# VH-VL binders against q8vl04, part 30

Target 1, 152 residues: q8vl04
Amino acid sequence: MKKQERQRYIKRLLSSNEIERQEDFVKLLRAEDIDVTQATISRDIKDMQLVKVPSATGGYHYSMPVQKQMDTEKKLKRTLKDAYVSYATQDKFVLIKVLPGNGPALATLIEAMHYDEIFGTLGDDAHVLIICKSLAMTLELQQKIQRLLSDH
Below, E stands for the ipSAE of ESMFold2; O stands for the ipSAE of OpenDDE; V2 stands for 0.75 times the mean of E and O plus 0.25 times the DockQ between their complexes.

## First folded at step 17 (VH-VL; framework fv_gimsilumab)

Design k5 (at its last look DockQ between E and O 0.03; V2 from the best seeds 0.00; counts 0 for: pae E 11.5 > 2, off the site)
Fold by ESMFold2, look of step 17:
Structure k5 (fold): chain C 152 residues (1-152), chain A 122 residues (1-122), chain B 107 residues (1-107)
Amino acid sequence: as target 1 above (152 residues)
Amino acid sequence: EVQLVESGGGLVQPGGSLRLSCAASGFTFSSYWMHWLRQVPGKGPVWVSRINSGGESTYYADSVEGRFTISRDNANNTLFLQMNSLRADDTALYFCARDSSPGEGSYYFDYWGQGTPVTVSS
Amino acid sequence: EIVLTQSPVTLSVSPGERVTLSCRASQSVSSYLAWYQQKLGQGPRLLIYGASTLATDIPARFSGSGSETEFTLTISSLQSEDFAVYYCQQYQYWPLTFGQGTKLEIK
């Protein structure tokens, strides 16, 4: 499983569970047929910059830091402001055209946002192809992209 | 026979709140995405919000984001819309609607209720 | 946002006639276009999706055609129960939009 795909599952687990220990990540991922070691989870926690925050019940649980999401979103908005040309959608696909040289940066930023709508992202020099999980999620991703474009 | 029945509309002052309900019957409610739409008489409908089958994922039109909350109770086959900070331009007939595609959604709607009126005025 | 313009706004017709209603999009929506019928005091009823696919339990006298920016709904032989307002709706691009409606009324 690719690192980005695994990290999307971790994000989903965080949205549905209060996870206190790394072992809990491994247990929950294996229940979804994702074979992962604690060493891999430890690296993911560091890469995603997860933090422990107080739980209502007196313990701590992992959470995705709001500041990291805001920093990534600011970079994404800036990249779109500077390089965006157009986008089109068809079925489960969103194709974003950008000025040459900007595709890889945009693709990296979109991956770092960890949008649940996305199955996968592929970029070349002047395009980013986003493959969504469903037609409805393609429409919902469009909404998010349009909000980013309108906020410049 | 698929049936959707909205309730909870009424007259409210600006800044007020209302909670709309939609009672569903005649289909497996928990298998479908559900939507709220609204319509000013003489105009076409406007999409407001949706909730997925399990209730864990929601989406909103920009005009209502942060003010409205969609929710569902699958045990009692009921859809809800909590509307806060209401404004005059929220005045409309509100419909609940079933997404036509079970599970994944499609954003076209095969069954709608009769609508419940909401009026926001001083 | 994509504006859907329906024409005519109102059409006065008699039962038995062939009726054609138009929906024009301000930019291409491919084939992601639905048609609805709405009677007074009721919610809309889905007639057509995907521009041309008949919804469940819709009579064969209804048909849809078109793609990209130009779409039509045709009723091949108008029945008395077909007098209503008809809306088109696109689901290609956000935000979702509906046309302003065509009222089909008895002559």
Scores: ipSAE 0.251, ipTM 0.697, lowest interface PAE 4.8, mean pLDDT 89
Fold by OpenDDE, look of step 17:
Structure k5 (fold): chain C 152 residues (1-152), chain A 122 residues (1-122), chain B 107 residues (1-107)
Amino acid sequence: as target 1 above (152 residues)
Amino acid sequence: EVQLVESGGGLVQPGGSLRLSCAASGFTFSSYWMHWLRQVPGKGPVWVSRINSGGESTYYADSVEGRFTISRDNANNTLFLQMNSLRADDTALYFCARDSSPGEGSYYFDYWGQGTPVTVSS
Amino acid sequence: EIVLTQSPVTLSVSPGERVTLSCRASQSVSSYLAWYQQKLGQGPRLLIYGASTLATDIPARFSGSGSETEFTLTISSLQSEDFAVYYCQQYQYWPLTFGQGTKLEIK
């Protein structure tokens, strides 16, 4: 499995589970037929800058870096609002047209959000191409984009 | 035979709450995304919410976001829609519907229930 | 949002007749279009998906055609049980949208 896809999985796991230990990530991923080592998870935790936060019942569990995520989202909203021209979709593809010079930055920000809908993202000078995981995900990504644009 | 049977509809005052249920049978419930749609008489259906197979992912129409909660009990083949802060414009016949694509969803619907009516009025 | 306009609003027909219903999209929806039949007091029933693919257990007298912005549902020979309201639905662009429906009634 690709690192980016694995890390999206990790993010998904964090959203639905209180995970206390690195070993728990390994177990959960293996339960999904994702072969991974604790060493790999350790690297992912560092790359994703996961933090441990107190649990309601005591102890700690892993969480996404809230401040960083919030900052990224704010930056994404601002960039999108400032640069957005239009978007179109075809099958699993979402093509966002932006003002020249904004494609790469927008692509980077979108990638940094680790949206579960997205398989991959490419950006050129005036476009961001998003490849979604399914037709349903393409639709839902549109909703997400529209909400970003409307400051929902 | 695939069957979906909605229940829980009724008359409620603005600001009130209702919980709709949908009993599913005739298929592997836990393999399908499920949806709620609603329909005003004389109008076409309007999509309201979806939940994925496992129940951990949900999406909502903008008009109901923050007020409605979709959930499911796969052990009992039941879909739910908790509706809070109801408004007059929520008045409609509510349908549960099965997504046509097992596992990944497609947002066209191959089976629908008969609907349960929700009326929000003072 | 994509507006789907169906025509005619109402169509009076007799059994045995060929029926053609139209669904027009405000912009291209490729082939991501479904057709539903809804009888009085019932939920919708899927007839066609992908603009032209017949859904399971749907009689062969139903057919769908078209792409982009123009779509057609055809009933080759209308049966008595076909009197209902027919809706088109697009699922390419968010939000999902349905047409206002075409009612087939007995002449």
Scores: ipSAE 0.858, ipTM 0.946, lowest interface PAE 0.5, mean pLDDT 94
ESMFold2 (binder alone), look of step 17: mean pLDDT 95; pTM 0.963
ESMFold2, look of step 18: ipSAE 0.000; ipTM 0.563
ESMFold2 (binder alone), look of step 18: mean pLDDT 95; pTM 0.962
OpenDDE, look of step 18: ipSAE 0.785; ipTM 0.917

Design k6 (at its last look DockQ between E and O 0.71; V2 from the best seeds 0.71)
Fold by ESMFold2, look of step 17:
Structure k6 (fold): chain C 152 residues (1-152), chain A 122 residues (1-122), chain B 107 residues (1-107)
Amino acid sequence: as target 1 above (152 residues)
Amino acid sequence: EVQLVESGGGLVQPGGSLRLSCAASGFTFSSYWMHWLRQVPGKGPVWVSRINSGGKSTYYADSVEGRFTISRDNANNTLFLQMNSLRADDTALYFCARDSSPGEGSYYFDYWGQGTPVTVSS
Amino acid sequence: EIVLTQSPVTLSVSPGERVTLSCRASQSVSSYLAWYQQKLGQGPRLLIYGASTLATDIPARFSGSGSETEFTLTISSLQSEDFAVYYCQQYQYWPLTFGQGTKLEIK
């Protein structure tokens, strides 16, 4: 299985479970028919920069870093405001035009936000192509983009 | 036949609250996204909010975000709109509407109710 | 936001006439356009979606055409029950927008 796909599963597990130990990731992924080693999970935890936060029971559990998401959103908002030109949609596609040289950076930031509306994102020098999961989600992604561009 | 019946509208002062209800029948309510729209007489409708079929995902127009809450009770085939911090420009006829595309959503609306009036005035 | 401008604003016609209503978008909305009919005291009724596809149980005298920025709704032989206000709506760009309406009235 690809690393990014596996890490999305790990993020999903964190949203629905309080996971205290690395071994619990292996068990939960195995229940999803994903056979991974403890070593792989250890590398994923490091790569995703997971943190331990207090549990209601007095122990600790793994979580995505809240500060990392806030920092990513601030960078995304700034990059959009600095480089954004326009966007257009077709079917499930949103194509954002940017000033030359900004496409890959913007695409990386959008992927790091992990928006539920998005299936995938590609960037070239002056464009970001976003593939959405449905027509309705394409409309809803537009609202997110407009809010990032607006201070209101 | 598909039927949508809104209720709960009325006259309120600015800053007040209202809770709108929409009773649905004649279709599998839990399979459809549901929407609220509003209309000032003489003008076209304006979209307000939507909720997905399972009730877990909600979206709002910028003008009502943080003030309105959409919810649904699939066991009783009822859609709700809790409206708080009402303003004069919320005055309109409020409609519930069924999204035309089951399961996925489309943002065009094949069945609407008759509407319930909301007036916000001091 | 996308502005939909309908023309005429009001049209006085007699039953039996062929009627054409216009909707112009401020920028292309491809074919993501719907038409609605609204009678006094009632909610809108979906007539057309996708610019040209008839909705369920809509009489064949209604038809839609156009793409990009210019769209028309045609009623081939106007019936007495067709006097109403007609709205177009685009669903390609956020926010969703409706036109201001065309009122179709007797005489």
Scores: ipSAE 0.573, ipTM 0.844, lowest interface PAE 1.5, mean pLDDT 90
Fold by OpenDDE, look of step 17:
Structure k6 (fold): chain C 152 residues (1-152), chain A 122 residues (1-122), chain B 107 residues (1-107)
Amino acid sequence: as target 1 above (152 residues)
Amino acid sequence: EVQLVESGGGLVQPGGSLRLSCAASGFTFSSYWMHWLRQVPGKGPVWVSRINSGGKSTYYADSVEGRFTISRDNANNTLFLQMNSLRADDTALYFCARDSSPGEGSYYFDYWGQGTPVTVSS
Amino acid sequence: EIVLTQSPVTLSVSPGERVTLSCRASQSVSSYLAWYQQKLGQGPRLLIYGASTLATDIPARFSGSGSETEFTLTISSLQSEDFAVYYCQQYQYWPLTFGQGTKLEIK
């Protein structure tokens, strides 16, 4: 499995589980037929800058870096609102048209959000092409984009 | 035979709450995304919410986001919709529906229940 | 949002007749269009998906055609059990949208 895909999985796991230990990530991923070692997870935790936060019942669990994520999202919203022209979809593809010069930056920000809907993202000067994992994910990504644009 | 049976509808005052249930049978419930849709008489259906197979991913229409919660009990083949802060414009016949694509969803629906009526009125 | 306009609103027909229902999209939805039948007091039943693919256990007298913005549901020979409301639904663009429906009633 590709690192980026694995890390998206990790993010998804974090959103739905209180994970206390690195071993727990390994177990959860292997349960999804994702072959991974604790060493790999350790690297991912570092790369993703996961932090441990207090649990309601005591102890600690891993979490995404909240401030960083919030900052990225704010930047994404701002960039999208400022640069957005239109978007269209076809099958698993979402094509966002932006004002010239904004494509790469927007693509980078979208990628940094680690949306579970997304397989990959490319950006040129005035476009961002998003490849989604499924037709359903394409629709849901549209909702996400629309909410960003509307400041939902 | 695939069957979906909604229940839990009724009359409620604005600001009130209801919990809808959908009993599923005749298929592997845990393999399918499930949806709630609603329909005002004389109108077409309107999508409300979806939940993926495992119950960990949910999506909502903007009109119900923050007020409704979709959930599922795969062990008992049951889909739920917790509706809070109900408004008059939530009045409709509520359907549970199976997504036609097992596992990944496609947002067209191959089986629907008969619906349960929800009326929000003072 | 994509607006699906169905026509006619109501159609009075007799058994045995060929019926053609129209669904027009405000913009292209490619082939991501489904057709449903809803009888009084029942939930919708899927007839067609992907604009032209017949759903499981649907009689062959039903057929779908079209792409982009113009879609058609055809019943080659109307049966007594076919009197109902028919809806089209697009699943290309968020939010999902349905047409207002076409009611087939007995002439």
Scores: ipSAE 0.848, ipTM 0.945, lowest interface PAE 0.5, mean pLDDT 94
ESMFold2 (binder alone), look of step 17: mean pLDDT 95; pTM 0.963

## First folded at step 18 (VH-VL; framework fv_gimsilumab)

Design j1 (at its last look DockQ between E and O 0.77; V2 from the best seeds 0.71)
Fold by ESMFold2, look of step 18:
Structure j1 (fold): chain C 152 residues (1-152), chain A 122 residues (1-122), chain B 107 residues (1-107)
Amino acid sequence: as target 1 above (152 residues)
Amino acid sequence: EVQLVESGGGLVQPGGSLRLSCAASGFTFSSYWMHWLRQVPGKGPVWVSRINSGGESTYYADSVEGRFTISRDNANNTLFLQMNSLRADDTALYFCARDSSPGEGSYYFDYWGQGTPVTVSS
Amino acid sequence: EIVLTQSPVTLSVSPGERVTLSCRASQSVNSYLAWYQQKLGQGPRLLIYGASTLATDIPARFSGSGSETEFTLTISSLQSEDFAVYYCQQYQYWPLTFGQGTKLEIK
């Protein structure tokens, strides 16, 4: 399995689980048929710059660094503010139209957010095509897009 | 026979809290996404929140996010809506609704309860 | 936000008549449109989804048609139990929205 593919699974696990120990990553990945060593997980934690944060239950759990996610989200908001034209949706597709020259940058930033709703993202010069995992997730992704487009 | 019965509505002061419940029967509750919607008399319903089958994924309308919390107890076939920091514009009839697509979400609703009224005023 | 405009606002009709209710969307919602019936003191009842697909246990006198921005609900021969408020709802765009309703009254 490629490193980037494995790290996508790790991010998804973090979005749905409070994971306290490195060995718990290994257990959860094995439940998804991903066999990985604890050494590999340790390297992924360092590469992804995961941090431990307090849990509502009183312990600590791994999380994506707030600073890194906030930095990416700030770039995404700025790119949308500067270049966004419109979006439309059909079936599992969301098509974002942007000013020419901005598609690749926007697509890269959307991929860096690792939204669970997204199966894949493809950009050309003036568009970003987002393919969602389900019809419901296509609707829900729109809420995220609209929040990114809000002036703040 | 599918049944959804809401309860827990009432009169509350601004800034107060209420907890709504929805008792489900006649179907496999744990297989369905569940939703809350609300309706002001004379207007169409407005979507409020949803929770997926297992309870691990939730979504909220912008107007209620941070103030409302949807949850479910699959062992007891019950859906909940914890409503905090209530405002006058939260006044409505609140419905529990079943998402039409088992195991997935569709965002159209095949069964609704009778509604429980919530009034927020001094 | 997609605005669904229903017309007429109120329709007075007699049992046995053919009834057509309209729902116009401010932007294309493709075929992601549902119709509901709501009687006083009850929650809505799903009639139609996907613009034209009849929901489970709904009488065949109900039918839906249309796509994109223009949709109709037709009751081919109105029955006494059909007097209610009818709503359309789109589920293509966030936030999902309902129309303001058409009240179907006995003449």
Scores: ipSAE 0.632, ipTM 0.858, lowest interface PAE 1.3, mean pLDDT 90
Fold by OpenDDE, look of step 18:
Structure j1 (fold): chain C 152 residues (1-152), chain A 122 residues (1-122), chain B 107 residues (1-107)
Amino acid sequence: as target 1 above (152 residues)
Amino acid sequence: EVQLVESGGGLVQPGGSLRLSCAASGFTFSSYWMHWLRQVPGKGPVWVSRINSGGESTYYADSVEGRFTISRDNANNTLFLQMNSLRADDTALYFCARDSSPGEGSYYFDYWGQGTPVTVSS
Amino acid sequence: EIVLTQSPVTLSVSPGERVTLSCRASQSVNSYLAWYQQKLGQGPRLLIYGASTLATDIPARFSGSGSETEFTLTISSLQSEDFAVYYCQQYQYWPLTFGQGTKLEIK
């Protein structure tokens, strides 16, 4: 499994579970037939900058860096609004046209959001190509894009 | 035979709440994305919400986001729609519908229930 | 959003006639177009998806054609049970949208 895909999965796990230990990530991922080591998870945790937050019942659980995510989303929204030209979809593909020079930066920001809908992204000077996991995911990604563009 | 049977509709005042249910049978419920749609008489259907097979992922139309909650009980083959802060423009016949693509969803719907009416009026 | 305009709004026809219903999209939806039949007091029934693929257990007298912005649902020989409202729906772009429907009524 690709790192980006794995990290998106980790993000999903965090959204639906209170995960206290790195070992718990490993167990949950392996339960989904995702082969992963604790060392890999450790690297992902660092890369994703996960933080431990207090649980309501006591103890701590891992959480996404809320502030960082918010900042990333703000940057994404700003970049998209400033550089956006158009987008089109075909099957699982989303092609975003942007003003020249903005493709790579936009692609990076999109990747940093760890959207569940996305299989992968590519960016050139004036384009971002997003590959979604399914047709349904393409539609849902459109919703996200539209919300970003409309200040929802 | 695939069957979807909605219930829970009724008359409610603005600001009120209502919980709709959809009983599913005739297929592996837990394998399909499920949707709620609504229809005003004389108009086409309008998509409201979807839930994935496992129930951990949901999406909502902008008009109901933050007010409605879709959920499911796979053990009992039941789909739910909790509707809070209801408004007059929520008045419609509400349908549960099965997504045509097992597991991944496609957002076209191969089976619909008969609908349950929701009327929001003072 | 994509606006789907169906025509005619109402069509009076007799059993045995060939019926052609139109669905026009405000912009291209490729082939991501479905057709539904809805009888009075019932939920919609899927007839066609992907613009031209017949859904399971749908009679062969139903057929769909078209792409991009122009779509057609055809009933080769209308049966008595076919009097209903027909809707088109696109699932190419968010938000999902349906047409306003075409009502087939008995002449």
Scores: ipSAE 0.759, ipTM 0.906, lowest interface PAE 0.6, mean pLDDT 94
ESMFold2 (binder alone), look of step 18: mean pLDDT 95; pTM 0.963

Design j2 (at its last fold request DockQ between E and O 0.54; V2 from the best seeds 0.72)
Fold by OpenDDE, fold request of step 22:
Structure j2 (fold): chain C 152 residues (1-152), chain A 122 residues (1-122), chain B 107 residues (1-107)
Amino acid sequence: as target 1 above (152 residues)
Amino acid sequence: EVQLVESGGGLVQPGGSLRLSCAASGFTFSSYWMHWLRQVPGKGPVWVSRINSGGKSTYYADSVEGRFTISRDNANNTLFLQMNSLRADDTALYFCARDSSPGEGSYYFDYWGQGTPVTVSS
Amino acid sequence: EIVLTQSPVTLSVSPGERVTLSCRASQSVNSYLAWYQQKLGQGPRLLIYGASTLATDIPARFSGSGSETEFTLTISSLQSEDFAVYYCQQYQYWPLTFGQGTKLEIK
């Protein structure tokens, strides 16, 4: 499994679990038939800048850096709204047309969001090409894009 | 034979809550994305929510986001829809439906239940 | 959103007749178009997906054709059990949308 895919999975696990220890990540991933070592998880935690936050019942659990995510999303929303021209879809591909000069920045921001729907993203001067994991994910990504544009 | 049977519908006041259930049989429930759709009499269906096979990923229509929660119990082949903060415009016949594509979903639906009615009125 | 317009709204026909229903999309949905049959008191039943692929256990008298913005559902010889409402649905663009339906009733 690729690092980015694994990290997206970690993010998903965090959304549905209160994970206290690195070993717990390993157990959860292996339960999903994902072979991973604690060393790898440790690197991912550092790379993803996961933080430990207090639990309601005491102790600590891992969490995504909320402020960073919020800042990135806000920046994404602003960039998209300012630069957006149109988008179209074909199969698993989403092509966003933007004002010239905005493609790379938008692609970078989208990548930084670590959306589960996305296999990969590329940006040129006036375009962002997003490759989704499935046709269903393509539809869901459209919803996400629309919500960003509408300030949902 | 694939069967989906909805239940839990009824009359509720605005701001109230309902929990719908869908009992599935005749197929490997845990292999399919499941959906809720709703239909006002005389109109076409409207998609409401989906949940993936493992129950870890959910999506909602804008109109119900933050108010409805879709969940599933694969051990008992049951799909749920918790509806909170109900509004008059939530009034409809609610269907559970199986996604046609096992595992990854496609958002067209090969099997539907008969529906359970939800009426929100003061 | 993609608007699917079905025509006619209602069609009175007799058993044995050839029936053609239309579904028009406000913009191209490629071939991501499904057809459903809904009988009174029942949930919808999938007839066609991918614009032209017959769903499992659907009689061969049903067929779908078209692409982009124009789609048709054809019943080669109408049977008594075919009186129902028929819906088209696109799954190319979010949000998912259905047509308003065509009701087939007995003449």
Scores: ipSAE 0.858, ipTM 0.950, lowest interface PAE 0.5, mean pLDDT 94
Fold by ESMFold2, fold request of step 22:
Order: structure tokens, then sequence, then C-alpha cells
Structure j2 (fold): chain C 152 residues (1-152), chain A 122 residues (1-122), chain B 107 residues (1-107)
């Protein structure tokens, strides 16, 4: 089973269950004939950035970080708008030029969004270099950048 | 020989809906990204949407996002465009097109259909 | 958005002539430029991609050149079937854009 398919099942489990322990993910997936190890689940929890939130009945359960993602996106949009100068693309690279001192913060925020188009991101004082997974994704990432810079 | 045939165009009122189809033949449909483009007479084409080979990844032009849905049926070699909340500026000849690069996409298009007209007016 | 300006808008020529069509980009698109031919009532046909690479089954009389902001499509000896509208298209910057076309018509 591919990682993306397994993670979709995990999201479905979260929507219908309050899951308090990692072993409960393993047990629930096995009940659906999906065999995974606890190590795999630990990796998925980290990759999906699942958080523990209070249950209405007491204790804690896993949840998707919807509010954290929205807060990060708002910060990215504001920081990018404040620091942005221009961008250009070459091959699989997108180079964002920024006001000095802003590159590392923007690179960190972009990495926190976990965009599928991105292989890796580096920031120096006045630049953010984004390495994309393919030429088509380099073109498509530009739409995301433009939306972050827009008033809407 | 590669062939793409669009259908489903017509006259519709603003706010209405229309579903376009594209029948593909002469190539392994499931190996290629597919696109929709549109063209107003006397102007160049404008890109609308794409769907990857497996149908799991989609992208839309800003002007149609939220209103149009691209999909595909690889078993029947058919591409679709569901068009909702249509506006007058959606009036155009709509083409389906094959992406030139199998598997990964290129955003240039080696085969196009003949187009199906969509008119949005009262 | 990258504006592609094609010139001339209309070109009247006779069969057998050498034809050169121009496409100017508002900023560099490196070599990510394609050329298409479109006849009335038909969809476009890919002629050239990568500025200069001939597409599959395109006659050798077609050739492309240029880079950055200036591109040309050349037809070395015009045939009767070559009368059409020609479009350039860039695919380096989002959104991808087409020029408004050059109509090639019989003199």
Amino acid sequence: as target 1 above (152 residues)
Amino acid sequence: EVQLVESGGGLVQPGGSLRLSCAASGFTFSSYWMHWLRQVPGKGPVWVSRINSGGKSTYYADSVEGRFTISRDNANNTLFLQMNSLRADDTALYFCARDSSPGEGSYYFDYWGQGTPVTVSS
Amino acid sequence: EIVLTQSPVTLSVSPGERVTLSCRASQSVNSYLAWYQQKLGQGPRLLIYGASTLATDIPARFSGSGSETEFTLTISSLQSEDFAVYYCQQYQYWPLTFGQGTKLEIK
C-alpha cells in the first residue's frame, strides 16, 4: 500500500474514532485488512503532523492540525507579501528574491506547508531557492506563490 | 492514429451547468495527462484545467477554480469537464488536448480535438 | 502574466515563398516556447516545442529558432496546405499563455 493511500485511511479513522494511542491505529487498520507496524504509524503521525487534543470525555486523542496549518499559511502569506521582491524560474528551480534578512524565515514557512511540488527549500539572507520535483510542478508551484501574493 | 472528439457543448444561461466529454482513441489514454483549453474566435487559446494520468491530481486556471471539475474514466477512454455557475465570459470553443509527455506532463499539447462550442447568454 | 506578441498580424504570401513569423515575449521564457498551426474549424496542431525541436510528423520545411524573448517560425517553401493561423505558446511561467496569432493567407 502506498504511503498516500495509507494516510487517507488514517484520516478516515480519525473522522469516525477518537484514537488515543498509536497501537489503536494499528489495530483499527488491521480490522480493515491493512497490515502496518507501529513504526510505520509513528512515521505517519510525524509526517501528517497529527496533534494530541483534549477529548470531551477527558484524556487526549489524535487530531489533524487544521488550525495550525491555517495559522502557518496566514504567517507565510503575510511574511511573503512583506518581504517579496520578485521570482524567476529555471529548469526545476524557483528563486524568490526577498528583502535582506528574510530568506531563512520564508524557507522555514514554505517547508512547513509541505507542498507536494517541492523536493527541497533553501534560504539565504536575500533569497529562497525552491527545488521542485518536476518541470510541470515548477510551473504549478508558481500558482501557489501567486495566490499567496494576491489580495484574495 | 490519435483522435480526440469533444461533445456536450451548447447554449446555457448564466449560472447554469454543462458537462463536456472528450472521447479518446488511438493511444494509451491512461498514460497521458489530459487538458482542457478554450478559445474565443480571433484570440489565442487559454488554458483551463489538467488532470494527471491516474486522475488523482488536478489543476485549474484561477478563473474557473471552484466552478469547474475535470475528471477522467480510464476504462472508457473519456475525459470530462463539469462546468457549474457559468458566466458570460466562459463562452468559447472548448478543446480537450493531450499533454505531449507521457507520465509526467509538459504543458504543451501535441493532439487537440476539433472543439465543442459553449455559449453562456440569456 | 507573460504577454506573447506575434507579428505580423496578417501575412499575405504565395505558395513557394519563404515565410518568417515572429513571437516576442514580455520577459524571458528561456526556450520554453511552442508553435502551433490552426486551420479553420480544427484544433491546433503542434509544430515546434522547446523553441526549435520539430514535433512528430511535422514536415522539415518548418523550423523554429530563438530564445529568451525573441522567437521565429520559418516555413522554407510554403505549401498550399500551410495557410492557417499560427500561435506561439510559452510554458515557463504561470499562467501559460498563447500569442494572439498570425494569419497566413494567400496573396
Scores: ipSAE 0.709, ipTM 0.882, lowest interface PAE 0.9, mean pLDDT 90
ESMFold2, look of step 18: ipSAE 0.609; ipTM 0.854
ESMFold2 (binder alone), look of step 18: mean pLDDT 95; pTM 0.961
OpenDDE, look of step 18: ipSAE 0.848; ipTM 0.946
ESMFold2, fold request of step 22: ipSAE 0.640, 0.659; ipTM 0.863, 0.865
ESMFold2 (binder alone), fold request of step 22: mean pLDDT 95, 95, 95; pTM 0.957, 0.961, 0.962
OpenDDE, fold request of step 22: ipSAE 0.856, 0.854; ipTM 0.948, 0.949

